# VH-VL binders against q86iv5: the designs that were tried, part 20

Target 1, 237 residues: q86iv5
Amino acid sequence: LDSCSICVDFVGNSLNDLLNIILNSGVIGTCGDLCSAVPGGQIVDTVCDLLCDYVGVDEFIKLISDVDPDPIYICEKISVCKTNDNAAASLDLVQINPQNGTVGGTFTLSIAYTVTNTIATGQLAFNIIDPTGNAFGDAVLLVQQSPEQYTQQFQFQATPSEQESFPNGLYTVQALVCEGSCGSPHPNTYTLANGTTTFTISGADSSSMSGAGSFSGSSQSTQTGAASGSGSGFALF

## First folded at step 4 (VH-VL)

Design t3 (framework fv_ciduvectamig_arm2)
Fold by ESMFold2-Fast, scan of step 4:
Structure t3 (fold): chain C 237 residues (1-237), chain A 124 residues (1-124), chain B 110 residues (1-110)
Amino acid sequence: as target 1 above (237 residues)
Amino acid sequence: QVQLQQSGPRLVRPSQTLSLTCAISGDSVSSNSAAWSWIRQSPSRGLEWLGRTYYRSKWYNNYAVSVKSRITVNPDTSRNQFTLQLNSVTPEDTALYYCARGGYSSGWYYFDYWGQGTLVTVSS
Amino acid sequence: QSALTQPASVSGSPGQSITISCTGTSSDVGGYNYVSWYQQHPDKAPKVLLYEVSDRPSGVSSRFSGSKSGNTASLTISGLQAEDQADYHCSSYTSRNTYVFGGGTKLTVL
């Protein structure tokens, strides 16, 4: 795949490890010194070395240690991900089915959007906010996404868990298409489109069983598959 | 203190290779906190960064797009120096050439020490 | 043509303040806080005046200050002195992991 997706995946998975190594290591003189300490084995070490060597160890540490780092921003600073300040898109559909369901039921979120100016590196992201304000969601990475129409579906089962109890009431779904990371304060980040919908859970016993809520999906237009996203209390924006 | 001293031919004929050397004192060319750059200056293009070499586990080179097909920046650890080679020169390559320490000098993103400069004329 | 836009010339009298602008794009000046300024006297190599927008190297007068707004960085020289007469160049890191320079500004102290 492309070096941008590889970078975003690596930084997303290793950022906290890199920060801990930087804070706790005495002297880091080389990319090899830093990257050999990152857990994940040979493939992770190789990707780390490639990215670090591209900018040098001092600059790499500086980028990782920046205020409010995010993987897309870091990979843009490394110059393996592109930016487009003129990116543009619209949200054509944000729909959840069923609109009235029960605890334990399966819900399908359908999102349709149109890119009108190329998205260089961005996200299609969503948050689902329960009646108590707990949120969970997911995002897919958009890399060099050309002007055309796109669709994405996500499914989840409303099974109560420690992350999300699925209480009865009104749920809000918010979807964003962004250049850069949705919600990020960093340069070259723009919310291109925003859409919302709602659904209701009723006739349910949200305390009847400890389970695990899950969802899955994929983009028809993304070079990477849909990532497992944030859970309850881990909103993306 | 860091000093950069340049040497090399000042007159090059079109289609030949321009070759300059920058000798370093007060620092190591293989220092993992430094990068070593070539920058030129002409009336028509002003200051123009050409490329750098740096050591981080192994040697790396990065070059400006405009010269990437013709340029090599090479370190020489035994003599503590680095060189510029620019192939297939044209009169447009006539410029004052500087070596410099930076674009990554302890993460500074700037050029803190410069050589004295070498005027290279490309003429037949 | 230079990647970053500077005025060709600026002038002032001793004791006055002048400002030199350096305009780029979101992929260089606007995207990073890695703008540097260089002073160049005739027949001399450039000397770093400011780095990372506003930081001064040891030995550089506090009369030299820097700032940035959007895609434009600025160098301000207060209390102009005769020896400030020189060419001033800006530089920025880019999203391609390269460096670009402005066209230079000739400062005349009248």
Scores: ipSAE 0.000, ipTM 0.404, lowest interface PAE 18.0, mean pLDDT 83

Design t4 (framework fv_ciduvectamig_arm2)
Fold by ESMFold2-Fast, scan of step 4:
Structure t4 (fold): chain C 237 residues (1-237), chain A 124 residues (1-124), chain B 110 residues (1-110)
Amino acid sequence: as target 1 above (237 residues)
Amino acid sequence: QVQLQQSGPRLVRPSQTLSLTCAISGDSVSSNSAAWSWIRQSPSRGLEWLGRTYYRSKWYNNYAVSVKSRITVNPDTSRNQFTLQLNSVTPEDTALYYCARHGWVGATYYFDYWGQGTLVTVSS
Amino acid sequence: QSALTQPASVSGSPGQSITISCTGTSSDVGGYNYVSWYQQHPDKAPKVLLYEVSDRPSGVSSRFSGSKSGNTASLTISGLQAEDQADYHCSSYTSRNTYVFGGGTKLTVL
């Protein structure tokens, strides 16, 4: 029942559909006109209607069709997500295990961070940069995260795919804690903390699997102020 | 050579406050690489983590849900110690109480140094 | 009754191997690689035996090994010796920024 996380999840999942409807439709006169065209069934339609009705169809379309649409920013502008220009955090640990692994192996990324002034709506985000400069990553949504220490773990298998081939060599992990969406140019967005680590991949793929480099995230260290909602497989910042 | 030395009353009456102290040597209670916990052990419930305190620019506390309304874990930098206060005790709070350290918060999540333990009996 | 499930007891003869399981949920054992094991002899505080699932502190015998699959962590003791007779406790960090323990397993060396 967290309106902010519901909004971010909806916009994140429906942004391309909304953009296509807006681009390809003639006249959209009501929130009902827009939202009835969004795929996903009655629950998605209901969420769309509630968010659109809150600001009105013209403003909602304007937010969606902005040059660089960003789910957190959109939901902040709708006023279902809060902002804090004084948010503050430190990044305490960025660690990957094993530090030396093989193609097809499983890697665990552990990130510890301390919030020192409440994060209203933000992200813990990371990119993994392969030896050729190709990047992939994920993020978790942070909502009303109180001053405290938090820990997140992410797990992935280094299985070659079209998105990431997992060549042998040195990999760089970049992690960010942000108010707003990490890397976003929108107002009320701040990089609060950043950290890096490295790991190596060497040796043959023992599994010969064709799966993508997908991530398994773990829950926030507290039940207050955190929610899931992010795209994986592409660089986030 | 980190050592934890416990002290406090062994007998507490029901409804009173259980108060224990853990004195630290070989490390600082305000070390940014440590957190300081209280753990109790009873035959009926086994080991139970109760709460911790640690320093990172300011002090933080975390508490187990089962005791959160009755517990305070407080650091004392001047004496290099930390304390447990558990309010409104009942006979079910009868247990062997340990203080313990775990390493760098976020880096290691295991209890590497333990106090000697204090058996606290809650009885009239 | 404990947050993590362990068998109440296990037994073995000298020279044999035994395994103790520790089962939790995706919010503790399954969600983090922060599982630790403690050995406790009568009237002594627990002593760390393994941490981060499988790592041994200095001074801990290689006879002790750990693993994890899904929501279940396991402690294996090979080449059982009389001095291994003790209580064994697992612990895990949780998504609530707390710690939980298993109920403990009494190991009897026959």
Scores: ipSAE 0.000, ipTM 0.441, lowest interface PAE 17.8, mean pLDDT 84

Design t5 (framework fv_ciduvectamig_arm2)
Fold by ESMFold2-Fast, scan of step 4:
Structure t5 (fold): chain C 237 residues (1-237), chain A 124 residues (1-124), chain B 110 residues (1-110)
Amino acid sequence: as target 1 above (237 residues)
Amino acid sequence: QVQLQQSGPRLVRPSQTLSLTCAISGDSVSSNSAAWSWIRQSPSRGLEWLGRTYYRSKWYNNYAVSVKSRITVNPDTSRNQFTLQLNSVTPEDTALYYCARHGYKGATYYFDYWGQGTLVTVSS
Amino acid sequence: QSALTQPASVSGSPGQSITISCTGTSSDVGGYNYVSWYQQHPDKAPKVLLYEVSDRPSGVSSRFSGSKSGNTASLTISGLQAEDQADYHCSSYTSRNTYVFGGGTKLTVL
């Protein structure tokens, strides 16, 4: 799609591989040396080559090896993603349905937000915090989101896994709209809007032992803009 | 369809350079979605990947550690082929040599098309 | 020797299922989902059976299936047929951006 989204996806998926290659290869003299060592197929090799060549291998390695690597920040430093220190947005709705469900049940998180000043590269992110304090979540990448009203939905099934057991009790949902990566300490990162809601889980239904808890989402916008996320179930902030 | 056809000498003396050519039809050696490898097979060591070349805005090469100091894999876009040069050969380099393409299906890598194979004997 | 460990031979009767293992390390089979399997009949070049652990190319029978657990990948052939008698080779991508092969397994259909 767009170069920013391609870059963020590549860095997000390949960061650990790149760090491992940098640690184990000793001297890396060219982007070819680095990128040909990245697993993931021809597209991954092509994307790596293009991004590394944009800044040169030394600068690329420096960005990857930073103490707190962040795909949006790295891609902004490469100049394939834009920044806007004046980005602004508000959260209009954070709602989960049902508000009272069961282990194994399906939940839909609906978020509505209004961009009031363009988000150049950012995230719509959420964390769900279980009754024990364990958290999981997901994010959608926002690229050149113009001032307009947007909606996003996420769906998950409350099926126990090693990452999240779905105990009975009160769950808290936190949603953030950010310029940059939500929670990142890097420059050009700002929390633009924050909202919360809650839901409860009690008992079990007939499907409680089937399907892992994972997120799927659909987004809608009245403007053309990129929106994509990782869908990992890992808390982002 | 994609076809790979090998050619080159079948007998090489120890210390000489082994040179093989793989001619490609049905695809381009500079295809942005392919990579081109040399793989050999011997009774004692089985299948061994030796190296590859591929084009992604520029040419890249990767080589197996065991041969890296004496191997070159080179593309030739004008003839739509790629070559293997293996220097300072020993009897241990006696093997059936294949060229192969790395397939691309949703960013996956595997050897989807193979040449017919060329038996190269290294002996005095 | 070969970098990945396969049994030298396996045998079965028509209609049975057999499984061939391919064991590596965390820097190849265990670290990546880039395992492929090849069938080789006498005097023929290898032919791809599976890639990315379990994906089949067009024209490959659904009797061939693949899986991976930790450092070991497995090829399973169900409903064994006489034409399955061949050598089977596994391959894996490595953390050094290279490819390695197993020693090969000779399947005999009894």
Scores: ipSAE 0.000, ipTM 0.400, lowest interface PAE 19.7, mean pLDDT 83

Design t6 (framework fv_ciduvectamig_arm2)
Fold by ESMFold2-Fast, scan of step 4:
Structure t6 (fold): chain C 237 residues (1-237), chain A 125 residues (1-125), chain B 110 residues (1-110)
Amino acid sequence: as target 1 above (237 residues)
Amino acid sequence: QVQLQQSGPRLVRPSQTLSLTCAISGDSVSSNSAAWSWIRQSPSRGLEWLGRTYYRSKWYNNYAVSVKSRITVNPDTSRNQFTLQLNSVTPEDTALYYCARGLKYSYGHYYFDYWGQGTLVTVSS
Amino acid sequence: QSALTQPASVSGSPGQSITISCTGTSSDVGGYNYVSWYQQHPDKAPKVLLYEVSDRPSGVSSRFSGSKSGNTASLTISGLQAEDQADYHCSSYTSRNTYVFGGGTKLTVL
């Protein structure tokens, strides 16, 4: 992993811990004071110290405490992730197989896209909207993606859970390629391409609840934060 | 059906450029369903993918990180062939070099279905 | 030094089944279903056995099957035959839009 991916992964996994420490601590005078309180052991503490030291503790706290904290934006402000206001891409394929499946069945989402001007730091994101309007999805981090053709696959099992019951009916899949975090209000964020497809779930199965949206996807970059590999009531856009 | 025929010098001096050619028959170097790779094999490193070139309205090239600063994989549409150029070679570049066709099975993804005969290149002074 | 980890050797008897593992990271084997397997007999170029983890090209025996769990892909050869004695190599697509190979596994049929 590069420093950008390490930063996005750290911030994504530790953002709530950092916010709680900032809220509950009296005075934080050093990066060491902040980072020693972050759970995750020595490796996490070391990454925290390196990132915080890059901008200083006051600026780091300010970035973490922003109204809409966003790991990509934070890491761009720390200067470990790059931006490209001229990034460009197209979505060439959004396909789900099978198009008609059953509860408990496995679905594969295939997304193909072409980068036509380098994506510095961005996301390939998807959102699946069930017949009732409940949404779940995931995103993968894209770092310094050169102009090329790319493909990503995601798999999930339609096993009912508290976050997603998988009712019978029509499902909509939305896919986005973005510079920055898809849907973010922060500067240097752009939707580069979008596409949609649909699939149907019908019938019933005997599967027990094992958790909603258990994704076993593939990406040409790292998975991001708590949203990666999980769809617990989550919407990306 | 498809045949890949390799040619080029088998002995290269350290610091010089290693240059190999792969002549294609039974397919076009500009085929939209193919990508053209160089892969080498040595006892110490096993098989090692070096890079590829392919055509999809324009030419694309991808190179392994370890050789990216020294390597060029170039197509030649007029002769239906592609070449490997590896600059500033060292004795560690001594290996059996293969050209290979990547056959497209999904958007952007390939498996190596035809291989050249291999060329043993020795880097020695 | 190989990007993907394979056992150096495996052995089996005719009629038995063997499995060869190929372990990488979330940036290659774990991140993608773009794993392929190649068979190489002495003094010959490699020949493709499987692609996309488990798909067989036309002409490849159904005795060869593939699977993946997490960061590990596996090649299983059932009904071992003397002709299966060869080196086996795995390959995976990577997050850098490149390909990497495993160190290779020598299969001995006893």
Scores: ipSAE 0.000, ipTM 0.482, lowest interface PAE 15.0, mean pLDDT 85

Design t7 (framework fv_ciduvectamig_arm2)
Fold by ESMFold2-Fast, scan of step 4:
Structure t7 (fold): chain C 237 residues (1-237), chain A 123 residues (1-123), chain B 110 residues (1-110)
Amino acid sequence: as target 1 above (237 residues)
Amino acid sequence: QVQLQQSGPRLVRPSQTLSLTCAISGDSVSSNSAAWSWIRQSPSRGLEWLGRTYYRSKWYNNYAVSVKSRITVNPDTSRNQFTLQLNSVTPEDTALYYCARVGKLQPYYFDYWGQGTLVTVSS
Amino acid sequence: QSALTQPASVSGSPGQSITISCTGTSSDVGGYNYVSWYQQHPDKAPKVLLYEVSDRPSGVSSRFSGSKSGNTASLTISGLQAEDQADYHCSSYTSRNTYVFGGGTKLTVL
């Protein structure tokens, strides 16, 4: 992974921990004081120290304490991720297979898109909205993505959980290609393309209901040099 | 009311370039909701998709692996048409050639076809 | 050679139901619901019959239906009529952002 990807992954995974440390600590005088309290082991501590030392502890705390946290924007402000206000892309395909499935079944979301002007740091993101309006999703980070055609697949199992019950009915998929974090109000963030599709869930497959499953997607790439996968398992925009 | 009208030479000598034109009416070759393909048909190979061109802020092309080294699909916005150029033809390139539209890049089907042009590659 | 496998021929009598299969891989038919079917009468260009596995363009009879299971898509023609005698071609979008066709199936109405 490059330094931008390392930064976005670190901030995305550690943002709430950093906020809790900042809010519950007295005076934080050094990057070492802040970063040594972050859970994750030596590698996480090293990445934290590197990023904090780049801007200094006071500025780092200000960026982390932003009211609307955004890992891509923070990493752009630290100067480890690039921006392109002229990035451009189109969505060529958004499809779920199967289009009619069952609770406990596995669904594959296929997305094809064309980058027409380099995406410096951005996302391919999706939300799936259930019949009641509850949403979940995933995203892949796009770093220095050149003008080419790309394909990406995401897979999830419709296993009921406290976050998503997978009721029978019509589901809507919304997909976005963005420069910056999709839906973010921060500077250098642009929605480049959007697309939608639908699928239905009817009944249950009792054989596939054994065991607990994840409702966040897993990303796959079929193109050389395709996007790196990352996501939270929650609605992204 | 979309119509595709094909034109071009029907006899090409081996080693020469096969060139066909597809004139579009009822749509624009630079429409951002369309893609423009060439497809050929022969008794031995059936239908073969050869390549496409489409406009999204700039022009893009996709080509079938089997012809990629010899093929160019070119749009011409001033004449509202697109062309097929297939280099170094052999008798195996003898086929009925069609142009066709994909009305969007999704749902990915060929909704309008030209009338077809039989191209014979012989001396 | 074609990328998708279809039977070379199929036959039926008027009023019968026939099915034509189209088999690919997980990178085309199995990976996407972008299978289309085309009907071709002698000396005519192909005409779209079904798209997205099972959707019909306006003007296509409800006697034509489509389905997919795994890597195999199927076209079913119910209430077979003399004018259904034609060649039938399947096509699929692929993971390489390209299109492939089957070898075609000649339907004879006896």
Scores: ipSAE 0.000, ipTM 0.428, lowest interface PAE 18.9, mean pLDDT 84

Design t8 (framework fv_ciduvectamig_arm2)
Fold by ESMFold2-Fast, scan of step 4:
Structure t8 (fold): chain C 237 residues (1-237), chain A 121 residues (1-121), chain B 110 residues (1-110)
Amino acid sequence: as target 1 above (237 residues)
Amino acid sequence: QVQLQQSGPRLVRPSQTLSLTCAISGDSVSSNSAAWSWIRQSPSRGLEWLGRTYYRSKWYNNYAVSVKSRITVNPDTSRNQFTLQLNSVTPEDTALYYCARGYGKYYFDYWGQGTLVTVSS
Amino acid sequence: QSALTQPASVSGSPGQSITISCTGTSSDVGGYNYVSWYQQHPDKAPKVLLYEVSDRPSGVSSRFSGSKSGNTASLTISGLQAEDQADYHCSSYTSRNTYVFGGGTKLTVL
């Protein structure tokens, strides 16, 4: 897997551990001191050491401890992920099926977009806003997405969880294509395209109400770019 | 296997802060399959859910509308416990307070022993 | 003052069946199949009796059963026994990602 995706995955999974070590440790003199304390085993330690050694322990700690750190920004600052201030894209389709479903039912969100200038490191992200104003969503990482048409599907079951109750009523879907992390205040972040759609939930499917909601994504692309999910069950922007 | 043990002051004066602790054994306060709630019981209002804290990649809190402006539910991973802080109490906050574990399927499967808190001068 | 409506009291004789209702709105009982019932003996914490309308935890007698129609959930106790004398509370998940309780029902076994 590419170094950018490896970095974003590592930082996304280890950010809280790294921050906890930094805040609770005394003097951290080397990347080895920091990374040997990170849980996750040999592979995680190796990735940590490689990323930290590239910029040095002081700069690495500074990046992790920054206000509102995000994995794409950190990995761009380390220089394992690329930026493109001239990235460009359009949203061709935002569609949810069924448009009228039930609590416990399965919904498929289909997004089609066209990249017109390469996205170096970015996201395809969505938020779903329930009738009470509570939001949840997910994102997939876009790495070196060349100019071409892309499609992405997200599937979820409207099973109530501590994060989302799935009330009856009208839902709004907001989709964004971004260079950088969608909604991030950090440099080299741009919203390239956005779109919206709606769907409704009415009634209950009693056989499907016993678990937490989850997202699954699939991508249709002929490019070498990578896509990976991040942070289902919370608003991204 | 799971046990919840409550502690804290039983007498609080109006306008002060009510603080209770729930110590957990047989599970972790950061368990990704559990949520940790405070529920109180009074003759006038019956059972009332007040709020919860839970860990899912990060910490979350949810609070009942009636107490949202005055309440904090906080986890403590190092001591494997969670606390209730209720500010600006009035005699109407006099109640038997329970901590409880919510676990999947939206029900409370383990409860603490309860702490009777009286708010009076 | 409770969000869900339960009768204050119910009574029965050993061997009979009784039913306790729990009425809410389309934003709680009517909107979800996440209704739970709790049994509370004097000076004890509540104990879960049913969850997801009709499921029983391990160790709960099959004499306890649950159902739901529209905005009303019901707990039925068949073959009533002396030890069933207790307070019964219903609870429901809500559209605001919170929980509400009923006022409780005192069951007297004659």
Scores: ipSAE 0.000, ipTM 0.451, lowest interface PAE 16.7, mean pLDDT 85

Design t9 (framework fv_ciduvectamig_arm2)
Fold by ESMFold2-Fast, scan of step 4:
Structure t9 (fold): chain C 237 residues (1-237), chain A 123 residues (1-123), chain B 110 residues (1-110)
Amino acid sequence: as target 1 above (237 residues)
Amino acid sequence: QVQLQQSGPRLVRPSQTLSLTCAISGDSVSSNSAAWSWIRQSPSRGLEWLGRTYYRSKWYNNYAVSVKSRITVNPDTSRNQFTLQLNSVTPEDTALYYCARTPYGKSYYFDYWGQGTLVTVSS
Amino acid sequence: QSALTQPASVSGSPGQSITISCTGTSSDVGGYNYVSWYQQHPDKAPKVLLYEVSDRPSGVSSRFSGSKSGNTASLTISGLQAEDQADYHCSSYTSRNTYVFGGGTKLTVL
């Protein structure tokens, strides 16, 4: 993992803890004072100290306390993740299989895209919008992704949960390739490409209903690209 | 391109709810590239930001501390509009009310404004 | 009371330059590069002139420029013209995830 991925993973996993420490502590004068309070043990404390010391405790606290704290944006401001305002990509394929399935069934989303100008730090993200307008999705982190063709697959099981009930009807899939976090209002964030497809759910598959719903993904490229990390189960744009 | 058009009652009695609507054309209220705010203007307080709503992964609302207990900003995707509801109004809520947009990646300024609605709070 | 401090009025003659200041704190103007300026003619909604301290939207004259030093942002209007007579408002994003405005400055073109 590079420093950018380490930073994004740390901030993404520790953001709520950092916000609680900042809100509930008195004056925080040093990176050590902030980071020693973060749960996760010595490795997490070490990463926190390195990132905080890079910009200083006052600036680090400001970045963490931003209106829509975004791990990619924070890590870009710390200068451990790069930006590219000229990044460019196209979406070549957004396909779901099966196109007509059942509650409890497994669906595979296949996305193919071409990077035409390097993505410095960004996301491949998707939302699935159910017939009632409720949405869920996932994203993978793209770091220094060079110009070439890429393929990413995601799988999920249509198992009802509190987050998503999987009613019968028409589902819309939206996919985005972004520099920065898709949908973020922060600077250096751009939607580079977007695509859509649809699928339907009708009836129930009783043989699959006992399984828990989960997302799994894999990426393929002609070169090694840093596509890693996934948010899970929440609409992203 | 983007136009914001306001409507709603111009006279409200003290203790009642002030309700205004902002209709959007040239953009979507659920656009991942915008946020939608209410701002008011009075001689005593000048321009005052009241709150905003925006869609990213879900709907978010942010409100100014001074009105937080009384305010709701609600989007309506089916009619492509958003509303202001301000409860328990007093004469101090008399003001010219504007709706306004903040653009994608630059959510720190207001690039399009509605025409304004003068709301008088009196009995 | 406005959160950001502006002079109540400024004046100048055609062709001159004027500057309007906007002073806040480290929690708004001093903490972020997210200061915007708005021009308001009588009976009209405000119109954005500058955002992110010094950036101009398409269609805004290069006669309008912005800068920031510490807790103070400044709007400068060069080559003053009669149509510049208006109220000018500054705004800043804050550490509380809100926006604040200045009290406004009335510009009179003599």
Scores: ipSAE 0.000, ipTM 0.414, lowest interface PAE 16.6, mean pLDDT 84

